VH-VL binders against q0atu2. Designs and how they scored, part 179

Target 1, 119 residues: q0atu2
Amino acid sequence: MLDKKARIRTSREYRNVFEKGKRLSGRFLIIYYVENALDNNRFGFITNKKIGMAVIRNRIKRQLRAIVREYQGQVKNKHDIVLVARAGIGKSSFEGMEKDYIAIMKKAGLFARNANKID
Below, E stands for the ipSAE of ESMFold2; O stands for the ipSAE of OpenDDE; V2 stands for 0.75 times the mean of E and O plus 0.25 times the DockQ between their complexes.

## First folded at step 9 (VH-VL)

Design s51 (framework fv_ivicentamab_arm2; at its last look DockQ between E and O 0.70; V2 from the best seeds 0.00; counts 0 for: pae E 2.4 > 2)
Fold by ESMFold2-Fast, scan of step 9:
Parts: structure tokens; sequence; C-alpha cells
Structure s51 (fold): chain C 119 residues (1-119), chain A 119 residues (1-119), chain B 110 residues (1-110)
């Protein structure tokens, strides 16, 4: 349910984030992020076979998109951000993934200061 | 020219406290993750602590509870507060800047400040 | 935490020699490894990050290679300025980083 303009869509765009972006790791997630020349943020999602079978990977991808959508308003504008799921994410709860995402984004300085609650 | 200059090292008794400073010039500290790394005389390098761009902190397990990393953005200065010092804490303490690509390798180092914990 | 084993601890070499330093991780760290050079009484200097990416201003005679658990730093034609101690550092991190360095390799004059 992320706006099409808020999604990283091409291999070239993913490659740009991986090659030029900053990296920061969490318990279940790694983010790669770089400033873009657009008016908006774009998000990409990577789930690999080490996570588990296709049904698990697809569930994780949907849950990560939902988390990103929910916190979209807290993210500093003009960034391309790729979320890479780590192998252990398959054993995490939705809340666990959400907490990890918030923690990483705050460490990276990508979340607004003094964010108390997300609506 | 970008530079880090440490100060505050010296001789301290076991059980004592000491605060180290690291003054940055030529760049803005708050735009980088900043680290402390130490080196005992004649020994190798040991990571101590990090403060992330977003202001969050992490510590080596042995440092947690005794050492506190902080920064003062208005003074462009990084600090390490060291409490309950032991002979094993004797080392040159370096402040080190996390790279622009990710916080955990260090592209700029200060000259170091010697901390000697002895009776 | 990943144990990092560096070998040899000391090597003697002459100007013009090819020097090889090895770093072994206790478990796979992918390519998340940096190499540093430290001269006596000085701070370390970053040479290589992500196992093989040479830092700007570092001479091309320095080359990093490897992935997973075994990594190598090679100096193809040793210069007088290269007599120093070299350290590898892993940075394959989780939510709580456990950064570890190798024990160092001292490259000294033969």
Amino acid sequence: as target 1 above (119 residues)
Amino acid sequence: EVQLVESGGGLVQPGGSLRLSCAASGFTLSSYAMNWVRQAPGKGLEWVSIIYEGGYTDYASWAKGRFTISRDNSKNTLYLQMNSLRAEDTAVYYCARGSDYEPYYFDLWGQGTLVTVSS
Amino acid sequence: AYDMTQSPSTLSASVGDRVTITCQASQSIDSWLAWYQQKPGKAPKLLIHKASSLESGVPSRFKGSGSGTEFTLTISSLQPDDFATYYCQQYDTYSYPELTFGGGTKVEIK
C-alpha cells in the first residue's frame, strides 16, 4: 500500500543505494540509505532464501511494507532507503520487526527528533 | 582540514574517574557516528563505544555501566566519561570518526591521549 | 563476538618484497572487514574497507582480498614507508555492535 512513487522499482536504483548509500544494521533488518534528487522518499525491500520458504519471505515483505507505510511521515525527506531482512527475521513478531525498524531509523538520524507516537 | 584532537588523559588511581575530550575541526560531529577505540601499551586495538548520528549509543560489553560516551554539538566535541577505572584500562584512547558509508570502520583518528591507571 | 586471528604476528622484509598478511574470522563476516596501518607512536590510518575497497590516497601496491572467513592484505612491492603494524577489523554488526580487531602484524626491516 505504499504509493508507487515511494517504491524503488529498478535494479539500477537498488544498485545506486547499495553502492553509494550508508549501511546500518539492526537485529532483524539492515538499511542502506542515500539522499535522492527527488521530492519524496522511496523504499525498497529485499528478502533472501536464508529467511525461509517463499510463503514466509512474502509475509515478511508485506509486513515490512506495512511498517514503512505506517512510519512514513516520520522519515526525513529526499531519501532512497532499502530494507534488507536478516535470516533471523522469520522468527520475529510484527512488533519485533517494528521496534527494530524504529531503532535503526533513529540511530541513522532519519526519524524526526522527539517522535513520541506514530499515528 | 579535518582533524580530531584528544585531551584529558593522565595518571589516575584504581577506582577513580576521568573524562576524555575530543575536539573536532573542519567537519560537524553531529553528521557522523563517533567512536572511542583504545590501545594498551604494546598491545592491539580494542573498540570501546559509539555515538550514532541520531544520538543513540552502544558500548563494548566490558565498558557498559562504567563508561559513557556523549557529545556537545554546540562545542563540536566528543566525550568519554570513565568511572571505576582498573589497571586493565591503561591505554591510549583514540577518538575515531565512523565513515560516511557506515559507522563501524574509521576514516579519521585523533592522535590519542594516554590514560594510566596505577597506584 | 567474532574472534579475529591475524598472522603472522611479525614478519621481516626488505624493500621491494611482496608481503602477505592473513586475517581469519571465527565465522563468516561476508566482506565487512577493514585494514589499518599504524606507525610507532601514531594513530592508525584506514587503508581498505569492505575487504577490497582501497581508500583515496592509499598507494595501489596495497590490495585487500577475501570474503567469508579468510582475508588477505598484500603489499606488492614494499617501500620504506610501509614498515608499520597492520590491523584487520571486522564490522559485521547486529543491533549491538561487537567490533573486533586482529592482533596485528608488525612488518619490520630484515
Scores: ipSAE 0.527, ipTM 0.853, lowest interface PAE 1.8, mean pLDDT 90
Fold by ESMFold2, look of step 10:
Structure s51 (fold): chain C 119 residues (1-119), chain A 119 residues (1-119), chain B 110 residues (1-110)
Amino acid sequence: as target 1 above (119 residues)
Amino acid sequence: EVQLVESGGGLVQPGGSLRLSCAASGFTLSSYAMNWVRQAPGKGLEWVSIIYEGGYTDYASWAKGRFTISRDNSKNTLYLQMNSLRAEDTAVYYCARGSDYEPYYFDLWGQGTLVTVSS
Amino acid sequence: AYDMTQSPSTLSASVGDRVTITCQASQSIDSWLAWYQQKPGKAPKLLIHKASSLESGVPSRFKGSGSGTEFTLTISSLQPDDFATYYCQQYDTYSYPELTFGGGTKVEIK
């Protein structure tokens, strides 16, 4: 579960990330990210109907939140980050989503270089 | 004000090595994904490699194991180490900056440096 | 990597003409396509990203369109500065980041 302060909440906050932020794509995920004016990071999650039925979309959101929570201590502070699930993510495993997230975050420079859980 | 300048091209024997340099001015190199793209004489453009903001790298399949992209952030300079050169590597080599929004299309190019691989 | 087929390979035109260049991807790349202009002895110059988004400072006579597998660059009224070679470039990194350019279209004086 992500803390309330660590969530992107409003449509304006989401729009800012999409309009001002950088984009990186992986196999299952796209991230958009931008520096914020806070002391902390905030995360948003988007799953659209192309991914599947609501039970599938909810499962994917829960898995992505768990992945983000697991690695949040390794993420450089002061960023708003939106994870967009790509079509086809429903065929992935938790491990597949996790590997994709790690790779994207490393390429974006959002992980510290001393993060031991990433490969 | 903003520019990229390549150097280090020249004539080399098959099996030889060269290191290309690309000096950036007017912007911070490490704030962008940086790429190498080549163009054989009279031919089209061919992507070679990328170094992401986070320092991670990817290569065209034909370049893996022979070419190494790197950067020196203190000198604001991008490098391409080219080993085991072949006649087919003869080309103008461009350094190219990924866009403000993503790493994979190039909004700034150097003028290129010619590499000729010939006995 | 996706094959990018660009046509025609050469195109003869006069100043004021409307010219159209096409680019075909071997499989869908959604809208992840860029267009570049290159003059002899010079580096490429970015014109369009994401199939249709015109770069800052590029004249509005340039228009990109298409999605999926078929893309078009149109110059509505060819100017003397527009005689050049044009390249499309896919940047859909879905499987592995291997960026592929089309073979080019040389736009020359009729």
Scores: ipSAE 0.425, ipTM 0.819, lowest interface PAE 2.4, mean pLDDT 89
Fold by OpenDDE, look of step 10:
Structure s51 (fold): chain C 119 residues (1-119), chain A 119 residues (1-119), chain B 110 residues (1-110)
Amino acid sequence: as target 1 above (119 residues)
Amino acid sequence: EVQLVESGGGLVQPGGSLRLSCAASGFTLSSYAMNWVRQAPGKGLEWVSIIYEGGYTDYASWAKGRFTISRDNSKNTLYLQMNSLRAEDTAVYYCARGSDYEPYYFDLWGQGTLVTVSS
Amino acid sequence: AYDMTQSPSTLSASVGDRVTITCQASQSIDSWLAWYQQKPGKAPKLLIHKASSLESGVPSRFKGSGSGTEFTLTISSLQPDDFATYYCQQYDTYSYPELTFGGGTKVEIK
């Protein structure tokens, strides 16, 4: 589980990312990202009913948190990043989700230079 | 005023190479995803390649291996290296800026530069 | 790969007419569709993104609608300045081709 300080927690924080951030769409994920004034990154996760039943949504959310946690140490600091799960993600594998996340993050240039990430 | 200006087009023989340039003014090119889109005479639009803000690159399936997109931040210029050119590569080549919000639709276009591949 | 079928290829109309152009995707692209206008010898101009969001400066007579696999561009009352070729473009998923244009619709004077 992500540290509380590494999580976007309030509606206002989410709104700020959506309104002021940039968007990148992948196969299974959409990310919204914006620089923050903090010394750490914050992550948010959105899963809606289009993904499927609550059991599916919860599974997806757990998987996304696991992916973000795995790579968070390699992400450039001072960013708020919201991951929005797309409708088709329920049919994807964990590896597919991870690959999509890595690709999107590389496109956004959010990994540190010394990060070893591959598609 | 923000604008894009393509250059480098001309007549080349089949099998030849050509490098196109796209000079940006009024904005920082590296802060946006930049694209090349071509249009054969009397035909429709065809996406060629993209370079994202992070420097990550993607290509149309047909373009892989023959086309290379790059940029020089110091010159605020986008490039398209074209190798092993074929007659069917004859087209007006446009550079197009991805939206500030999302890189996948194009809110700014250059005037285009004509590439003619003929013996 | 995403295929975009645009219809009709050519459309003859008069000033004041209501014009409808259709774009069909081979699979659902949610609302990730843009519309462009292109005049002869000129670069395309972005009109609409995300299926229905009108770009700044674009007249309100242009309207984009649809989601999933069916999209339409409607010109409520055609003006002389609107005779041009229109293209739809999908930008949904990371795939090859990742970005796909429709075949275009030429709107010409009847």
Scores: ipSAE 0.651, ipTM 0.900, lowest interface PAE 0.7, mean pLDDT 93
ESMFold2 (binder alone), look of step 10: mean pLDDT 92; pTM 0.945

Design s52 (framework fv_ivicentamab_arm2)
Fold by ESMFold2-Fast, scan of step 9:
Structure s52 (fold): chain C 119 residues (1-119), chain A 119 residues (1-119), chain B 110 residues (1-110)
Amino acid sequence: as target 1 above (119 residues)
Amino acid sequence: EVQLVESGGGLVQPGGSLRLSCAASGFTLSSYAMNWVRQAPGKGLEWVSIIYEGGYTDYASWAKGRFTISRDNSKNTLYLQMNSLRAEDTAVYYCARGSDYEPYYFDLWGQGTLVTVSS
Amino acid sequence: AYDMTQSPSTLSASVGDRVTITCQASQSIDSWLAWYQQKPGKAPKLLIHKASSLESGVPSRFKGSGSGTEFTLTISSLQPDDFATYYCQQYEGYSYPELTFGGGTKVEIK
C-alpha cells in the first residue's frame, strides 16, 4: 500500500491533474502527470467499468499500486500522477502491466537517470 | 521568439543517405517531445518519428529501420538520419515540437527543408 | 490503424461566409484531435487541440467541435487571412503511435 500522503484522494485533486497535466498513452495504461508544489509524489488510480467486473477492476488496481510502490524511488519528486487503465488491461499479465508502466514513465522523463556513484 | 530551423535537405540519388538537422532557439529541446513530419509536393502531411522527453523513440511503420531520430542536448539540435532513400521520400521535412501537454500534437513548426530523391 | 477522412477536399467561399470542414475517424478517438492551418509555402500552424480547445492568438471565429468519430472545424465569418489548407490530425494512437492526418481541405476564394 502507498503511504496516505502519496495518494491522490479528492475529485478536485484528480480534476487538477486532468486539466493541467500532460498525457501519455501506453498499451495498457494512460498517465496524466503534473508537477506539484509539495515535497513528495502523489499517485491516483482509475479503473472504469469498460475493463470488466469489479473483481477484475479491483485486481488491476491492486496490481498497479504494487507496481507503483516498487518503482516509487525512481520517480522524479514533486509530481501528481494519475494512472488510467485502458479497456484491454484485463487481458494483460502483471509483467505486461509492469513493462508498460516502466516504458511510459521513461518516455515521460519521470524516471530519474541513475546517479553517478563514486566510491 | 521561440524558433525551429531545419537544414540539410538537398538532392540525393535513390539508395543514398542524408542527415537533417533542426536547431532550436528560445527553449530547451530536451524538455519536449520532438517530431519529424513530412509533406510530399502537393500532398498532405505525414508523421515520421518522435523522440520523447525521456529519450525513447517511435517511428512510422514505413520509416522503421531506415530512419533514425536523435538529439544533441548540448547543441539544442534534433536530427533525422535517413538511409536507403527512395523516390517516394521526396518531401519537405518539418521539425515539430510536441505540446507541453501532449507529445502527439504540434504547437511549433520549423519552416521545413526540401529533400529530393531523384537521378 | 486510424484512417482520417477529411471533406470536402476543396471549397470555394467568399469573405463573410460560414465555412464548415468535416473530419471522420475510422475508429473512436475520443477528443484526441487537432486542427492545423497551412498557407502556401509555409509550415502548418496549430489552431485547435483536444477537438475544441482554441490555441492562444487564434481568432474566436474558429471553432472545433465533435467527439468519437466525427469532428468539425467551423469558421463563422471568413476573413482574407483564412484562405488556406486545413488539416485534422488524430493523436489517440494507443498501442503503436501511428499519428495520422486528414487529406486536407483547401479553402479558396470564390
Scores: ipSAE 0.239, ipTM 0.782, lowest interface PAE 3.5, mean pLDDT 88

Design s53 (framework fv_ivicentamab_arm2)
Fold by ESMFold2-Fast, scan of step 9:
Structure s53 (fold): chain C 119 residues (1-119), chain A 119 residues (1-119), chain B 110 residues (1-110)
Amino acid sequence: as target 1 above (119 residues)
Amino acid sequence: EVQLVESGGGLVQPGGSLRLSCAASGFTLSSYAMNWVRQAPGKGLEWVSIIYEGGYTDYASWAKGRFTISRDNSKNTLYLQMNSLRAEDTAVYYCARGSDYEPYYFDLWGQGTLVTVSS
Amino acid sequence: AYDMTQSPSTLSASVGDRVTITCQASQSIDSWLAWYQQKPGKAPKLLIHKASSLESGVPSRFKGSGSGTEFTLTISSLQPDDFATYYCQQYDDYSYPELTFGGGTKVEIK
């Protein structure tokens, strides 16, 4: 479970990330992210009814929290990050969501960069 | 003054290789996602490749395996290595900066450099 | 990748006219669409992002509207500086970040 202080909890906080943050889309996930003035990272999660039934949305939300928790030590500090699940996420595996999350975070510069060679 | 200047275009034979450069001034290239977009003579715009702030890369499906995007942060310069060139690769190649908010729309463009693939 | 279709391909207009350019996406892209202006021999210039958000320094006569699959760029009172080719671009492809542009609309002097 993510610690309560690592969660984005209020509508105002979500709105701040959407209005001031950057957006980056992946296959199953979209992230919105902005630097915060705190000593820690905070995460938010959005799963829309277009994904499917409540049981599916709840499973996805739990899986996304587990993924975020597993990799939170690799995330660059002082960011508010909102994960928005795309409609197609219901067809993905846990590993597929995990792969997409890692790729997005690396693209955003919030994780370690992929090793790229300069020719 | 913020600008992008492309160079390295020219005439090349089918099957040949060419490396394009894009020199950035007035801003730090590594703080943005950077893109290559091309335009065949008298035709429309076609996205080629992106290098994200974090250093990860993506390519148009037709460019995978033939084109490589890279950057040299010490020289504030973006590159496109083009291999196995075909006549249909003939185009003006533009260097384009992804916006600070969203990497996938382009708020700054270079003047372009012409690549002609002909025998 | 989502197909982007612009109409018309060419448009003849006079200074002072209201000009409307349409862009159709093959699937819904919500509001993730940009508009560019390109003058002969020059690089494209960003006019609008997120379907309707006007870029700083772009004249207020330019207006973007629409969502889902149908979008329009309107120039309310065409000026001499507006004769150019206009492109829409989607940036919400679900399967892959393969960005696609419309075919362009050339606005010519009547």
Scores: ipSAE 0.365, ipTM 0.809, lowest interface PAE 3.0, mean pLDDT 88

Design s54 (framework fv_ivicentamab_arm2)
Fold by ESMFold2-Fast, scan of step 9:
Order: sequence, then structure tokens, then C-alpha cells
Structure s54 (fold): chain C 119 residues (1-119), chain A 119 residues (1-119), chain B 110 residues (1-110)
Amino acid sequence: as target 1 above (119 residues)
Amino acid sequence: EVQLVESGGGLVQPGGSLRLSCAASGFTLSSYAMNWVRQAPGKGLEWVSIIYEGGYTDYASWAKGRFTISRDNSKNTLYLQMNSLRAEDTAVYYCARGSDYEPYYFDLWGQGTLVTVSS
Amino acid sequence: AYDMTQSPSTLSASVGDRVTITCQASQSIDSWLAWYQQKPGKAPKLLIHKASSLESGVPSRFKGSGSGTEFTLTISSLQPDDFATYYCQQYESYSYPELTFGGGTKVEIK
């Protein structure tokens, strides 16, 4: 579970990321991201009913939080980042979601130089 | 003034190679995703490739393995290396800037450079 | 990649006419669609992004609408400067970021 300080919690905060931030799509994930004025990163997670039943959506959300937590040390500081799961994510493996996350974060320039290049 | 200027187009024989350049002025190229889009004579627009702000690249399926997008941040210039050229690659090639919000729509275009592949 | 079908291919109209161009996506792209204008011998110019957001400097007679799979570009009172080919472009892409344009609609003055 991510620390409360590392979570985007309010509708206003989500709206700020969507309105001011940049968007980048991957195979299973879309990220919206913007620099913040804080001393840390914050993450938001959105899974909609297009993905499937509540059990599937809850599993996906839990897995995405685990992935974000695993790679939090690679993320450039002072960003608000919202992950939106695409409809096809329910058919993906954990490894597939993880690879997609790494790819989009690198494309966005949000990962440290050479992060997981050897992987 | 913010502008993109392409160069390097010309006549080349089938199987040949050609490198296109796109010089950016009035803005820092590395702060944007940059794209190549082509248009065959009398035909519509076709997306070729993108280099993201973070430096990673994606290609149209038909361009993979033959075309390479790159940039030189010190020269503020974008490149497209085209190998194994075919008659079907004959087109005006445009350099296009992805918007600051979303890299996949283009708010600035160069004038284009014509590539003719013929024997 | 999403297949984009644009209609009509060619349209003839008189100055002052209302012109409507349609763009259909093979599956839902929400509102992730842009419209471009291309005048003969020139590069395309962005008119609208996110289906309906007019770019700065673009005349208010241009309007985009739609969501999901059907989109329209409307020119409420056609002017001589609007003789051009118009293209829609999706930027949702289901599997990978592969961008696709519609086939274009050429607007000719009668």
C-alpha cells in the first residue's frame, strides 16, 4: 500500500492532473502527469467498469499499486501521476502490466536515466 | 518565431538510403515529442514515427526495421534515417511537434521535404 | 490501430454555406480526435484537438463535435479561404500508440 502522502485523494487534485498535465498512452495503461510543488510524488489510480466486474477491477488496482510501489525509487521526484487502466488490462498478466508501466514511464522521461535498461 | 525546417529530401534509387533533417528554432526540441508524418503525391497523411521527450521511439508497423528516428539535442535537430527505400516510400515528409499536453496530435509542422524513390 | 473512415471524399459548396464533414472510428476513441486543414502545397494546420477544443487563432466558424465513434467538423459559413482538404486523426489507439488519419475531405468552391 502506498503512504497517504504518496496518494492523490481529492477530485480537485485529479482534475488538476487531467487539465494541466501531459497524457501518454501504453498498451494497458494511460498516464497523466504534472510537476507538483511538493517534496514527493503522488499517484492516483483509475479503473472503470469497461475493465470488468468489481473483483477484476480491485485485483487490477491492487496490482498497479504494487507495481508503482516497486518502482517508486526510479521515478523523478515532485510529480503527480494518475494511472488509468485501459479496457484490455483485464486480459494482461502482471508481467505485462509491469513492462507497460516501465515503458510509458521511460517514454515520459519520468524514470531515471538507464533505469532497468539491463532488465 | 517558432518553426521547423526540413531538409535532405531528393531522388534516390530503390534499395537506397537517405537521411532527413528537421531543424527546430524558437523552442527546445528535447522538451517535446517529435514526429515524422508523410504524404504520397495526391494522397492522404500517414504517421511514420515518434521520439518521445524521454528519448524512446515508436514506429508505424511498416516502418519498423527500415526507418530510424533520432535527435541531436545540442543541434536542436530531428532526423529520420531511411533504409531499403521502395517506390512506395515516395512522399513529402513532414516534421511535426507533438503538443505539450499530448504527444500524439501535432500543433506545429514544417514545410515538408520531398523524397522520390525511382530508377 | 483504429481504422478511420472520413466522408465525403469531395464536397462542393458555395461561400456562405454550412459544411459538415464526418469521421468514423472503427471502435470508440472517446474524444481523442484532432482535425487538420491542409491548403494546396502547404503543410497541415491543427484546427481542433480533443474532438471539440478549438485552437487559438482558428476562426469560430469551425466547430468540432462528437464522441465515441462518430465525429463531425462543421464550418458554419464557408469562406473562400476555407478551400482545402480536411483530415481527422485519432490519438487513442487501442493496443499501441499507432496514429491513424482519415482519408481526407476536399472542400471545393462551386
Scores: ipSAE 0.238, ipTM 0.791, lowest interface PAE 3.9, mean pLDDT 88

Design s55 (framework fv_ivicentamab_arm2)
Fold by ESMFold2-Fast, scan of step 9:
Structure s55 (fold): chain C 119 residues (1-119), chain A 119 residues (1-119), chain B 110 residues (1-110)
Amino acid sequence: as target 1 above (119 residues)
Amino acid sequence: EVQLVESGGGLVQPGGSLRLSCAASGFTLSSYAMNWVRQAPGKGLEWVSIIYEGGYTDYASWAKGRFTISRDNSKNTLYLQMNSLRAEDTAVYYCARGSDYEPYYFDLWGQGTLVTVSS
Amino acid sequence: AYDMTQSPSTLSASVGDRVTITCQASQSIDSWLAWYQQKPGKAPKLLIHKASSLESGVPSRFKGSGSGTEFTLTISSLQPDDFATYYCQQYDSYSPYELTFGGGTKVEIK
């Protein structure tokens, strides 16, 4: 589970990312992302009915949160990032979602060097 | 001084198994994605496998099911377990460190260890 | 997986020459490409990442350029230390999630 501070919570905050952010599409995911004025990253997750039934959408949300949590240390600080699941993600494996997330974050230039991770 | 030192290479018969080790010094292995890359004698480089900072693993399609990447953080050592070896697996095997920014380009390499698969 | 094609396979040059090595991807990889130098009996050494970003300590005579499917590595004034084999490597993960290297270009003394 992601820390509460790392979550986008309000409709206004989501709208800000969609309106002012950049967009990149992967195979199963779309990300919208914008730099924020906070000390931390915040993540949002959107699954819509074209993905499938509530059981499938809830599974996908849990898996995406797990992926984001696992790779949070690699993400450049001070960004609001919204992950939108595309139609077809319900047929993806966990590994497929994970690979797509990594690929999108690379292309966005959102992977960051940790200055304190040295020898 | 940051270093990667491979060991465990040698002569093995087709169908056999071999485990390679890669000892890291001067940095903390668990803070990086780590990779195996091989090179057949007189030929080019070929990516084998990755283990990400969070522990997820991935493999070249030809390696999946036969090779297993792992690490022991307490020993600061990376491993490659190779099963069902074929003559085509004959190569120098390098361990390589993924960059802080991006796990898929390699900013530090070991000297390599030769694996020969022959009767 | 993205096929990576390097040309030429072998290149003969003299000290002071301008050398250009080409790398082509079978599909667009944006700028997700690295270049390595390998001397005989040694491990590869990273020269450039993200198509054009020089690594610390790499001489400025090395320059990477290109995006999409066509990339070049240029050595503006070849030095004795530069006779080696050079490899490009794509690291765009949108295609089958497999890292691929070019076949290599050997830069030999003329």
Scores: ipSAE 0.007, ipTM 0.567, lowest interface PAE 11.1, mean pLDDT 85

Design s56 (framework fv_ivicentamab_arm2)
Fold by ESMFold2-Fast, scan of step 9:
Structure s56 (fold): chain C 119 residues (1-119), chain A 119 residues (1-119), chain B 110 residues (1-110)
Amino acid sequence: as target 1 above (119 residues)
Amino acid sequence: EVQLVESGGGLVQPGGSLRLSCAASGFTLSSYAMNWVRQAPGKGLEWVSIIYEGGYTDYASWAKGRFTISRDNSKNTLYLQMNSLRAEDTAVYYCARGSDYEPYYFDLWGQGTLVTVSS
Amino acid sequence: AYDMTQSPSTLSASVGDRVTITCQASQSIDSWLAWYQQKPGKAPKLLIHKASSLESGVPSRFKGSGSGTEFTLTISSLQPDDFATYYCQQYDSYSSDELTFGGGTKVEIK
């Protein structure tokens, strides 16, 4: 589970990310992201009715949180990031969601700097 | 104060190669997704390629394998390497900056550089 | 990818006229549509993003509307500076491979 401090909690905080943040779309996910004034990252998750019934939406939300938690150490610090699941995500495998997340985060430049370089 | 200036266009034989440059001034190119968009004489706009803030690239299906987008952050310059050129590649090539909100609509354009592919 | 169809291809108008340009997507793109203006020999200029959000410095006579598959650009009182070709562009990002522009609508003097 993500730490309470790593979660976007209020409607105002979600609104700030949507209004001021950048948007980038993947196959199954859309991210909205903006630099924050904190010393940590915060994540938000949105699964709407277009995805399917509550059982499917709850499964997707749990799987996305697990993916985010697994890769949180690779994410550049000081960002608020909201993941919005696209309608087609319900037909994806866990691996498919994970690959889409990694690809979109890399495209956004949100993974840690110079991890593979030796000076 | 912000500008994009393309160069490198000209006449080239079918099967030939050409490299276009796009010099950015007044902003840091690596902080944006950058695009190439072309327009054949008397025709409409056609998207060619993108390089994302994180350095990942995508191409129009017809451009894959022939065109390569790249950037040199130290020179604040975007490039398009075009190989195996065909008559139907004749067009004005524009360098275009993806919006800070969304990489896929373009809030700044260069003046364009004409590429003519002819015998 | 998404087909974007603009109509009309060409229209003739007089200064002061209300001009409406239509853009139709082959499938829903929600509101992920931009409008551009291009004058002869010049690069395109962004007018509107997210179907209806007017860019800073663009005159208020330009208005975008629509969602889903049908979109319009309206110029409420055509000025001499508005004779140009207009393009819509979808950016729903459904396919990571391509962005699609409409064929363009040329607004010419009557």
Scores: ipSAE 0.375, ipTM 0.824, lowest interface PAE 2.7, mean pLDDT 88

Design s57 (framework fv_ivicentamab_arm2)
Fold by ESMFold2-Fast, scan of step 9:
Structure s57 (fold): chain C 119 residues (1-119), chain A 119 residues (1-119), chain B 110 residues (1-110)
Amino acid sequence: as target 1 above (119 residues)
Amino acid sequence: EVQLVESGGGLVQPGGSLRLSCAASGFTLSSYAMNWVRQAPGKGLEWVSIIYEGGYTDYASWAKGRFTISRDNSKNTLYLQMNSLRAEDTAVYYCARGSDYEPYYFDLWGQGTLVTVSS
Amino acid sequence: AYDMTQSPSTLSASVGDRVTITCQASQSIDSWLAWYQQKPGKAPKLLIHKASSLESGVPSRFKGSGSGTEFTLTISSLQPDDFATYYCQQYDSYSYPYLTFGGGTKVEIK
């Protein structure tokens, strides 16, 4: 679960990431990211109307949150990261979105070297 | 002042190999995405390859399998290993730095090094 | 890869002229477009990013505009230092090749 402390929640916080952050595009996803002054990472999610109707956008957001949650242990600490879904994401599989997320995070240098994590 | 200086160009026979170097000064190369862009005599610009801040790489489709981008952080130097060279690879090869905000536009260029592939 | 088409391929102009260069993307690229200037025998120089954002140190006579598929670079009052080749470059596409440049526009003396 992404706790509320791990979520970007306000319009002002999203705006800060868009204005000050770096941008990196993938096939289905774009990330904006900036180092924060907190003890943890925070994630935001944007699905625009070009993707499709609300039911499709809600499914995509849910799937992206699941992907982010699964890989949160690999992400370098102290970052605000906003994921923006591209129009074509509605046609991708869950696995396709996951692969794109991993590729983008590696390209950004946001995946830390990960020793085995114990639950 | 920041600068990029390419070297290693020259005349090579078809089927041969060549390694280009790009020495960075005034900034830390590993903190940026770095690119190779080429320009055939009298023609336009053509993107070759990128190494992202995180060390992941991408290539133009025609370069994949023949060209390898790499960096040596201790030497602050970018490389392009070119194998199985063809006459159509004849070009000035530029190294170019991705912007601090976005890896996909280039705010600093070297002066280029000429590669001529001829019998 | 998204095709980037520049027009004209060459134009002749006099000092003081207003010149306009057009760049057309085969698909919408939003505002993810840069403009470069290249003088003979030299490396390209970044002028504009995100379609309209002027780089520090670039004269204010250079203006970028457009979004989607149609973009323009305008030089409001051409100076001797502006005779060069200009390239647009899109950076919001992952079709092959991932980053694409326009064919270039050579601005030469009339």
Scores: ipSAE 0.356, ipTM 0.816, lowest interface PAE 3.1, mean pLDDT 88

